# VH-VL binders against q9vpl3, part 469

Target 1, 224 residues: q9vpl3
Amino acid sequence: RGKINIQRPKAPHYERARVVAVTQPKYPELPKAKSCFKTRAERTQQQQENPYNEIIAREVRNWLDHSRLVAFFHLSSITADDIFRVRVQLHKQNLHLKSYGSKIIEQAVKNTRYEAIVPLFHSNHCIVFSPDPEKTAALLRIVRRVPQMVLLGGIVEETMLSRNQLVAYAQMPGLHAVQAQLVQTLSQAPGHLIQQLQAHQNSFVQVLDVHAKNQMNEETPKST
Key: E = the ipSAE of ESMFold2; O = the ipSAE of OpenDDE; V2 = 0.75 times the mean of E and O plus 0.25 times the DockQ between their complexes.

## First folded at step 17 (VH-VL)

Design D193 (framework fv_anetumab; at its last look DockQ between E and O 0.40; V2 from the best seeds 0.70)
Fold by ESMFold2, look of step 17:
Structure D193 (fold): chain C 224 residues (1-224), chain A 121 residues (1-121), chain B 111 residues (1-111)
Amino acid sequence: as target 1 above (224 residues)
Amino acid sequence: QVELVQSGAEVKKPGESLKISCKGSGYSFTDYWIGWVRQAPGKGLEWMGIIWPEDSFTRYSPSFQGQVTISADKSISTAYLQWSSLKASDTAMYYCARDEGIYESYYFDYWGQGTLVTVSS
Amino acid sequence: DIALTQPASVSGSPGQSITISCTGTSSDVGGDNYVSWYQQHPGKAPKLMIYEVSNRPSGVSNRFSGSKSGNTASLTISGLQAEDEADYYCSSYTKSSTPYVFGGGTKLTVL
């Protein structure tokens, strides 16, 4: 009287499984030191001699070199499920959510104009990379669902932008409007950037001060 | 041109269920938030909640959490507002609207025409 | 319960400028928080007139302008015309569980 071999309906988990496999970092397994008696010099040498940090730093450099959009976020405590769902939504827009240790970021941006970003990574953070700067609005619409992701600023077309500048960029139509905004922003005094960010942490103020000093040094090189 | 077209007016009795719809066209439906806004007769606007249609992530106003269900079917570019058991106090005009805001900016740039729901004995 | 206070009505004659206020707190209108304004004619859906305090969407007349001072946002309509007669709602983002809040609405009468 009737067969009930109804195939078990699968939850819509195919996309989750695929995204988890794609977005999970594949780091080489690092040697683990169990000793609690290492000297300060040994800890410094061990970090400097760790070959896996260089591999990961090359990955970061590659992302920075090939991404026309980079956005920096502070990341508060969040469930693995919530961050996974955000990563999936970002990936669908060619936006790539990554996180790296501050030492690796330091190594990756060494001898670049981006050295000013290092203080942003002293706390929990994440970075979004994309080759598509026109996706900045999409990024900022998606992250509205995650109050734990607090925008700090970004890089667009190799130009450092504050939080407010990146939001303004996202709202501008066309390439000409973006170029005009960037030129106007770079002409502003460094102190104006600090005024816009005064509600932020001391580490953010340090980033602005380093960035302003680097720009002033590049604009007035020593002739001798 | 962006357009949001809502289902027609409904007349219901208390305790009945109802699902009203909002179909988006002229834009990439899964790239924007959709919100629902209530307007009781002779009263102002009340935000009910928003949905990200791509994966159906929702946020509800505390006043409406547990009172309604917001959902979406991205394959037909349609968002829904649903009651399991209507009350007479649910009599109102219901609007869907697209949220154009980014980051911490929230505003509705395009609105549906509204769906009048009347709940009476 | 409405967090944003608007006058119940305002009126003006054609050609005049009028201002509609929207008063809240530092957590919704004040500081760097954004305010938007909507126009609603009878029997119609609301229409966005101003977003992010002072920005006009494409197709909105430059007779409409927005501003904010302290915890009060203002919508100013210059060169008042008969078709401006409508209800006007302010709305803000809050940093709470309810990111949208509307004012109670202001009926504008053009005399």
Scores: ipSAE 0.743, ipTM 0.868, lowest interface PAE 1.0, mean pLDDT 79
Fold by OpenDDE, look of step 17:
Structure D193 (fold): chain C 224 residues (1-224), chain A 121 residues (1-121), chain B 111 residues (1-111)
Amino acid sequence: as target 1 above (224 residues)
Amino acid sequence: QVELVQSGAEVKKPGESLKISCKGSGYSFTDYWIGWVRQAPGKGLEWMGIIWPEDSFTRYSPSFQGQVTISADKSISTAYLQWSSLKASDTAMYYCARDEGIYESYYFDYWGQGTLVTVSS
Amino acid sequence: DIALTQPASVSGSPGQSITISCTGTSSDVGGDNYVSWYQQHPGKAPKLMIYEVSNRPSGVSNRFSGSKSGNTASLTISGLQAEDEADYYCSSYTKSSTPYVFGGGTKLTVL
C-alpha cells in the first residue's frame, strides 16, 4: 500500500475533478464596494468607546478630584528608566507620577472644571498628583533630576496655576506662616493707626496751644 | 538650626587618595540637594557638582567629571567628596552647601565652614 | 562657554551706595531671574545675600538689594559699612550641562 504523500496529493481523475469542481459551493462574492478600508471618518466614528478607556478616564478624574496638588509636565525624549527613577523618588514623598494618553485625558475632563487642561496634553506628558499642596517644593526639587521634565503648570487647591505661579506658590511660606505674618501685620496696623490718629490730635492740640498763647500775648496790655 | 559641618583640613601628597565629609543637621537631609564648591587659593568659586542624598543621584561640572566622586550616606546625613589620586592642582578650599532652590532656581542657602586640602610634594 | 563677568574691584566710602554688576555672555544666563549673590569675608565661607535676583534671605540686611536689566544683574549695597568689605560673587542658573555658574568675584573695599 503506497505511502500517501500528504504533502503532494495526486490530482484526482478527470471525471472526479469535474464533479468536485461543479459541487464546490460558490460563496457569493462579498460586494467589492465594502472595502475593508473604513474611511478615516468611519474609523474615527466607530472608535467604539473602549470600555477600558472609560475606566482609566474615571481613574484620572478620581485623581484630579482627590488631589490638592496636580502638576503637569511635558516629557522631552525621556527614557523609561529615568521616569522610573523619578517616580520612585516622588513616591517616597507621597507624590504620584502618572502618564495617560491625550484622549483619555480629554474624556476624563470633558464637561468638568478641568477641561482647560486639555491643551497641555498634545504631546508626551505626565501628571504628578498629591493630596498635600505643601509638597510642591519637594516636587520641584526632585524634578531637577530630569531636565527633560518641563513644568507646564498645575492645579493647587482647585486653582489653575501657570508654571510661574506654581513655582511662586512653592516658594511661599506655609499657610500657617503666612497667616502668622498676616496676624502680625494686622496687629501692628491698629498701633500705627492710633499713632497717626494721635499724631493728628497732638498736632491739633499744639496748634491750639500756640494760638491760645498768641491770644494771651495779644491781650496782655502793654502797661505803658 | 540648619548646619553643615565639614571634616578638618587635610595635607596630602600627590597620588594619594582623599575623602572629605560634610554632615548636615537641623533639616531633612534627604530632601535637599547638596553641592560642592572649590575655591583655589586667591581664586573664585567653582561649582563642582551636586548630589541628591536620598538615592545618591549626582551631577557634575564637566570640569570635574571623572576627577572627583561625590557620594552620600543618608543614614548619617553626610555627603562626601573624594579623589582617587590627588594632584598639586587640587590644593584648594572645598565647601559643601545646601541647595534651597526649586526647579530652575539654583542657590546655596547654607554653607559648610570649608575644608582646606593641601597637596604638596 | 557661559560666563558671568564681574568687575574685579569696587570701592566706596562709608554711607555711600555702591553697585556691583554681573553680566552674562548669553541671554540664557540668568534665565527667568535665577541670579544669586554671595558675600565672602576673608577666611570665611560664602554667605547667601540675594537669591532669584532680588530676594533677601532672612537675616540679611535690607541695605542689600538685587536687580536685573537685560543680561546684567546688579547687587546694590546702600549705606556702605566697614563690615561690608568682602568679596562678592554672583551666580546664575544655566540651561547647559552645568546648572551653576559663578562670576569671577568682586572685591569691595570700604574706604
Scores: ipSAE 0.857, ipTM 0.936, lowest interface PAE 0.5, mean pLDDT 87
ESMFold2 (binder alone), look of step 17: mean pLDDT 90; pTM 0.933

Design D194 (framework fv_anetumab; at its last look DockQ between E and O 0.33; V2 from the best seeds 0.69)
Fold by OpenDDE, look of step 17:
Structure D194 (fold): chain C 224 residues (1-224), chain A 121 residues (1-121), chain B 111 residues (1-111)
Amino acid sequence: as target 1 above (224 residues)
Amino acid sequence: QVELVQSGAEVKKPGESLKISCKGSGYSFTDYWIGWVRQAPGKGLEWMGIIWPEDSFTRYSPSFQGQVTISADKSISTAYLQWSSLKASDTAMYYCARDYGIYESYYFDYWGQGTLVTVSS
Amino acid sequence: DIALTQPASVSGSPGQSITISCTGTSSNVGGDNYVSWYQQHPGKAPKLMIYEVSNRPSGVSNRFSGSKSGNTASLTISGLQAEDEADYYCSSYTKSSTWVVFGGGTKLTVL
């Protein structure tokens, strides 16, 4: 009994071939799914809001709402290991380094006062969150170890700051120190003001005294 | 008050190993960079490197890379500078200092008293 | 090699104003990098006099001031006093190199 070559089946007899051809189920041509011709714009619009992206966006919003310090960094060719090491150091200072996609950030800040930060997120970026704005200096000391982390700006006490402003903020004495200095300065101001006011009064009195003396001297009749 | 106290003067021979110390006090030792600066007799200041004491991350000047080792023990708030094999050219005053700078600013606000290292045959 | 150039020596009379220059490149002094100045008396550790180009630490006399123009930083000492006689060093960070460099130092003599 010859081995049936399953790779090259013999063509069926003409009659059988005819029957097979007629009995072949004609499957309706699947409508060319309009989806294949959807313009790039329609495909981008139908990007089904990944429920996951919404969750992450909410997380980002939550961080933004509860953070008094937010710093934005560009990451230039940084390794995952370097990021991890920095993250650990930041975490020890209650600074939380997070990385999110640009689309997530856009979604998170859409129709919020923070919408202006969207242009900062065109490439690889990370965000550092902190509940304590006094940790800004600590943050900027730690990130020195990674030159690839480029400071772009930040948010302090709900105020957007440029890079330079954030650095300047970090260099300022603590709020209490500034307040103390203000109080000292204000406490000294009245003394100076009083001195100036007294100086003017004293000068005025002196001028009046001189005038009075001069008038008295004029009224003394030369007793001939 | 912030203070850095260095170990005493050392007299060594060429080829010997040496480890000098710098103890910080009056501040959070792990929250600031510590640097080392060399000053050869009659010469200027040379930046050697810095260390982050919390995890001992170090950065060296190219001139000192591989020539010295900077380390720290955060448990006792002490930074170290060490040589595996001293040379006569290592004769200098060595200062540790706290780096108070942030981001792209590097400056030393507090200095140790210095450690004189003399290497002579 | 990234170097900061200082004059070897400067002299002045008591009460005068003197300026010490520190010249670098666009990658250090001329950039967004900050310049620091240190005073060192003989046999003593250096003391920070100016940080970030023009800021004075607490306890430093207002006679000391710092400025920068182009690639040159300057330390100005007004009302020169005998106690100001010391060596002065500038320092700057270089972004491209990721390390700090000191100037060669300037010996200030009060005549």
Scores: ipSAE 0.874, ipTM 0.949, lowest interface PAE 0.5, mean pLDDT 87
Fold by ESMFold2, look of step 17:
Structure D194 (fold): chain C 224 residues (1-224), chain A 121 residues (1-121), chain B 111 residues (1-111)
Amino acid sequence: as target 1 above (224 residues)
Amino acid sequence: QVELVQSGAEVKKPGESLKISCKGSGYSFTDYWIGWVRQAPGKGLEWMGIIWPEDSFTRYSPSFQGQVTISADKSISTAYLQWSSLKASDTAMYYCARDYGIYESYYFDYWGQGTLVTVSS
Amino acid sequence: DIALTQPASVSGSPGQSITISCTGTSSNVGGDNYVSWYQQHPGKAPKLMIYEVSNRPSGVSNRFSGSKSGNTASLTISGLQAEDEADYYCSSYTKSSTWVVFGGGTKLTVL
């Protein structure tokens, strides 16, 4: 049976993220023709594409503004049929699978708290959007059938979460999920915490009540 | 409240076909994976495969690929395990179980009572 | 189809603590891989005792705990009781092959 064991080329999000961090010095590599010697036709095409690119960037901003759940995946080689079938299953759960170029993503997140996500889109990728953060478990259950989709992390309730944090969030619905989100926010910049508290006043009151008891029932996420 | 009810015990001869069932209730059947696990007499548990009942997508253990068929009928919340030609070595207890895991986590939180299949001449 | 190694049997007296090991590889038990544990009494279906290495489902006694070090997961039962006498199986997801494996099982005898 080990003879049939065919290794996947992509490790889980944890190993993928560490590799990206370590190999930063040699990236990116630009084709000379694209960066240095653009023709008149290429310059005209770029100018012509700006209105279209801005329309798509507005679409991405609209998804980000109206999605309380956003998940980022690296996408290994996969047939169009297999990815289409996953998209159908996701859609039935109000989960919307999309893909955008890194230039469009950069335009969409410019001067927002999410600018840090741009490097995630230098490789083949897909994004899942949903207004329903409670569907995180459904998302992660459906994608089990597609090992080519490697989870990189996500955004829940305007808070960036690592792969492990997003998985832990999915398993802590209700009060525990809100507490996990607040705990992760407390480890980030004060601006993120203030915005989160203003958006979720009720959840912050519930967290204060739990901490007043000096007792927190939280599973330890995979991190050590 | 969540319940998986399997079909009754079967006594068969080698070469016969068989289809056993697993009916789920008390939860949204099409929102969770259903797995099948084999246990030969006096032996351990063996994972056979898993199905996504909404569209019948399946994944099999290499040891069982091509030897059994896993299927589902979502309209009656039922998963099936089927043999086209039974062998004496298929004598075992067969469990269905709900897989509650997400992403790269697999674990069975609810199990059926088991279906004993006996194949002898 | 066995990729995980468990001792065939373990015994202990009431009140003792015992540990059941489950050894695999870096591709199924080591690193960030998850392991679950099941208890099976004779003639009964398995019951989930531990998921994701160390988490207890609701209703499972806190006498049961799980841990992992290197390529070996462990189920520890403290304060052994007669009802703990059963077979115990570990299970993991094999990332490289995208399927689940069980250990061979450990018979726990309470003396």
Scores: ipSAE 0.752, ipTM 0.873, lowest interface PAE 0.9, mean pLDDT 79
ESMFold2 (binder alone), look of step 17: mean pLDDT 90; pTM 0.934

Design D195 (framework fv_anetumab; at its last fold request DockQ between E and O 0.38; V2 from the best seeds 0.73)
Fold by OpenDDE, fold request of step 18:
Structure D195 (fold): chain C 224 residues (1-224), chain A 121 residues (1-121), chain B 111 residues (1-111)
Amino acid sequence: as target 1 above (224 residues)
Amino acid sequence: QVELVQSGAEVKKPGESLKISCKGSGYSFTDYWIGWVRQAPGKGLEWMGIIWPEDTFTRYSPSFQGQVTISADKSISTAYLQWSSLKASDTAMYYCARDYGIYESYYFDYWGQGTLVTVSS
Amino acid sequence: DIALTQPASVSGSPGQSITISCTGTSSNVGGDNYVSWYQQHPGKAPKLMIYEVSNRPSGVSNRFSGSKSGNTASLTISGLQAEDEADYYCSSYTDSSTPYVFGGGTKLTVL
């Protein structure tokens, strides 16, 4: 009885080999860990909400809720120093420049009235917050110093504005200015009316005077 | 009322230094850009530069970069234009002006009366 | 240097309407950039007449109007008066490095 060579087992008979090949358990390919193929975006979504991110998201929400002016800017290649200088200038005007990650913004505005701003945050962005919507013009003057800050749009008095609308808003006279203009216009209206009424009266009197003079000239007999 | 008042006419020789001033009043001086514009005799207007008076951030026209210095003293609401060494070609009227524009809208709504600088040997 | 092109001179009679053109490029006048117009009398400082293409500052006569078509901005003065005789300059934004570009100026003569 030949010693079974355990080191080089004889190839099984063709029929046995066929049976073994067919009966070999096809182990399902372990699902390639979806995690390895998950896009950076998908991986970031599954990351347990970092308590820190939640805190920051709450901060963002708080700023949004308490701001009457919010302006969104795209930042191109800008230096930290330039940002700092602008931040200081804005701060002096009670304008608060903040930068947040896109994910944080998304988390902050999820299921809120601000959700529409999420598409604005695809790259490097900053947000300027202010409790005073009248500071919009000041904001837009200050940001001139940083051409890398590109205005995307904003929120004024809870209304979303496009870039052009925000600029237009900034160009409008303030409520007080408008009121003042209205008051001035209204105050001038009676004066103009009086002038117009007087002008008609004066013209009428002049016409009457001319008529009277013409009648007097006709009544002066040519004393031959 | 908004007003910009400039220093008086200057007569200088080549090589001399000069600093002219522009004082703003009737508005918040630190909240608006101040620009300088040159006008050579019989020529058009040339933008030289602008300054943010609050922190004296300055931007120059490429043509005037390094040729002049623009500064400001916010404590007295005054902007300055200065030369370290005047040239005959610097003979011109110089205007300061307030920029009232926002973002990409650039325009001067109030102008100083101008300072005539004459540089002659 | 990006220059705005203006006619050297324009003339008109009292009561007429005249137009001064300012021609630039798509990067300045032709863009979303705003155009301003200045009036300058001899020996006087420039005065803003039009800003943002068509807006008039307070105190500027309604005889002055601004418009833009393509790469050309226009200043129209209606009801021409003797006092309108002056040099007129257009200005436009080009880029952040050159935010103020002036035209060469137009001398308006009232005949």
Scores: ipSAE 0.876, ipTM 0.952, lowest interface PAE 0.5, mean pLDDT 87
Fold by ESMFold2, fold request of step 18:
Structure D195 (fold): chain C 224 residues (1-224), chain A 121 residues (1-121), chain B 111 residues (1-111)
Amino acid sequence: as target 1 above (224 residues)
Amino acid sequence: QVELVQSGAEVKKPGESLKISCKGSGYSFTDYWIGWVRQAPGKGLEWMGIIWPEDTFTRYSPSFQGQVTISADKSISTAYLQWSSLKASDTAMYYCARDYGIYESYYFDYWGQGTLVTVSS
Amino acid sequence: DIALTQPASVSGSPGQSITISCTGTSSNVGGDNYVSWYQQHPGKAPKLMIYEVSNRPSGVSNRFSGSKSGNTASLTISGLQAEDEADYYCSSYTDSSTPYVFGGGTKLTVL
């Protein structure tokens, strides 16, 4: 919310910065932050002077495109040795621990359905990517050794899941097993089709319906 | 299918060292935590520590930190509990157990048969 | 000395339902923390009966159920049978340094 005043030309900051810049007297050197506010054009140019943001953003998009499991964590202070050892244990399970700046994440997911994840990266964080959604239980077992990694939620098969939904998913049979159960139910279709399809669909929707449940959970917590 | 088999009973004198073992079978040993639990004669259960066998990362109960060493040899699917100098108060049954929980869930789903350690005069 | 409080003993007749309590604090049993229950027959290793407050492992009779209210977890055994005579321990998560805190145990006697 502090940045939105700077990113919106209506902010009083623009007018204050201009007034301060033109009215600065000639006298002993002052803290330049008070007398040398950068204009919107200068801030935009400085952002463009970091030529590797798009290269890194493409890396993030590549991970998102090739990962059927993505888990988001808040990361509090941790030693380099501890995070390295966790990364090694995760890697042995095809789980890839990464961290990126919030601007890079915003650039990577701009104009996608994943824009809703950007606020998760305005604080200290890390992300785990994997092509293997069946490794969710392994992920959640390994991270128990690092209380500094606090699970926020994730994405499984392009469905956003809350923290509790991701943990529940990890304890269920794999997605393939759920799909196999559905196929077997359809082979008995004449007598039970509607009831069995609704039961499996309801279970599937409850686990994988990130849009409706995550948005409802996001709007609900006020008192607890 | 899952089985934890512990080494046999031990009778020791104070001051002696001891290393007892717990061999896991029927599951991927390095993919689960192994804990050690103490039960003094006629008393309840006390958690001692837990180990991640793949890289031997260990967490001890505050009550047992510095009292014992927990280790593992993943090549033979075996966890260990050891004392450098036994005391009479170490007389107890010692269990190893597999933890099956994820994230903030902690529980032991399979237990070894126990190793009775007797430390006497 | 962090321990969960259980009654020292409880008794019941065959066919009755009995409940064993496990009382802690808001920092262990009372929060969002999970509780598990173990059965131990004399001379035997403990056996998991309930995990995550109310879940039964595969192979555990549906006569065993778990619940939690406030700072107290409960194990309920319906249709009491002679083989249920054993010691019962609860265990609760407290924090990452103390993930397993056991109760003192309850001896169940089937009359």
Scores: ipSAE 0.815, ipTM 0.911, lowest interface PAE 0.8, mean pLDDT 80
ESMFold2, look of step 17: ipSAE 0.795; ipTM 0.904
ESMFold2 (binder alone), look of step 17: mean pLDDT 89; pTM 0.920
OpenDDE, look of step 17: ipSAE 0.873; ipTM 0.949
ESMFold2, fold request of step 18: ipSAE 0.808, 0.783; ipTM 0.906, 0.890
ESMFold2 (binder alone), fold request of step 18: mean pLDDT 91, 90, 90; pTM 0.938, 0.928, 0.927
OpenDDE, fold request of step 18: ipSAE 0.872, 0.871; ipTM 0.950, 0.951

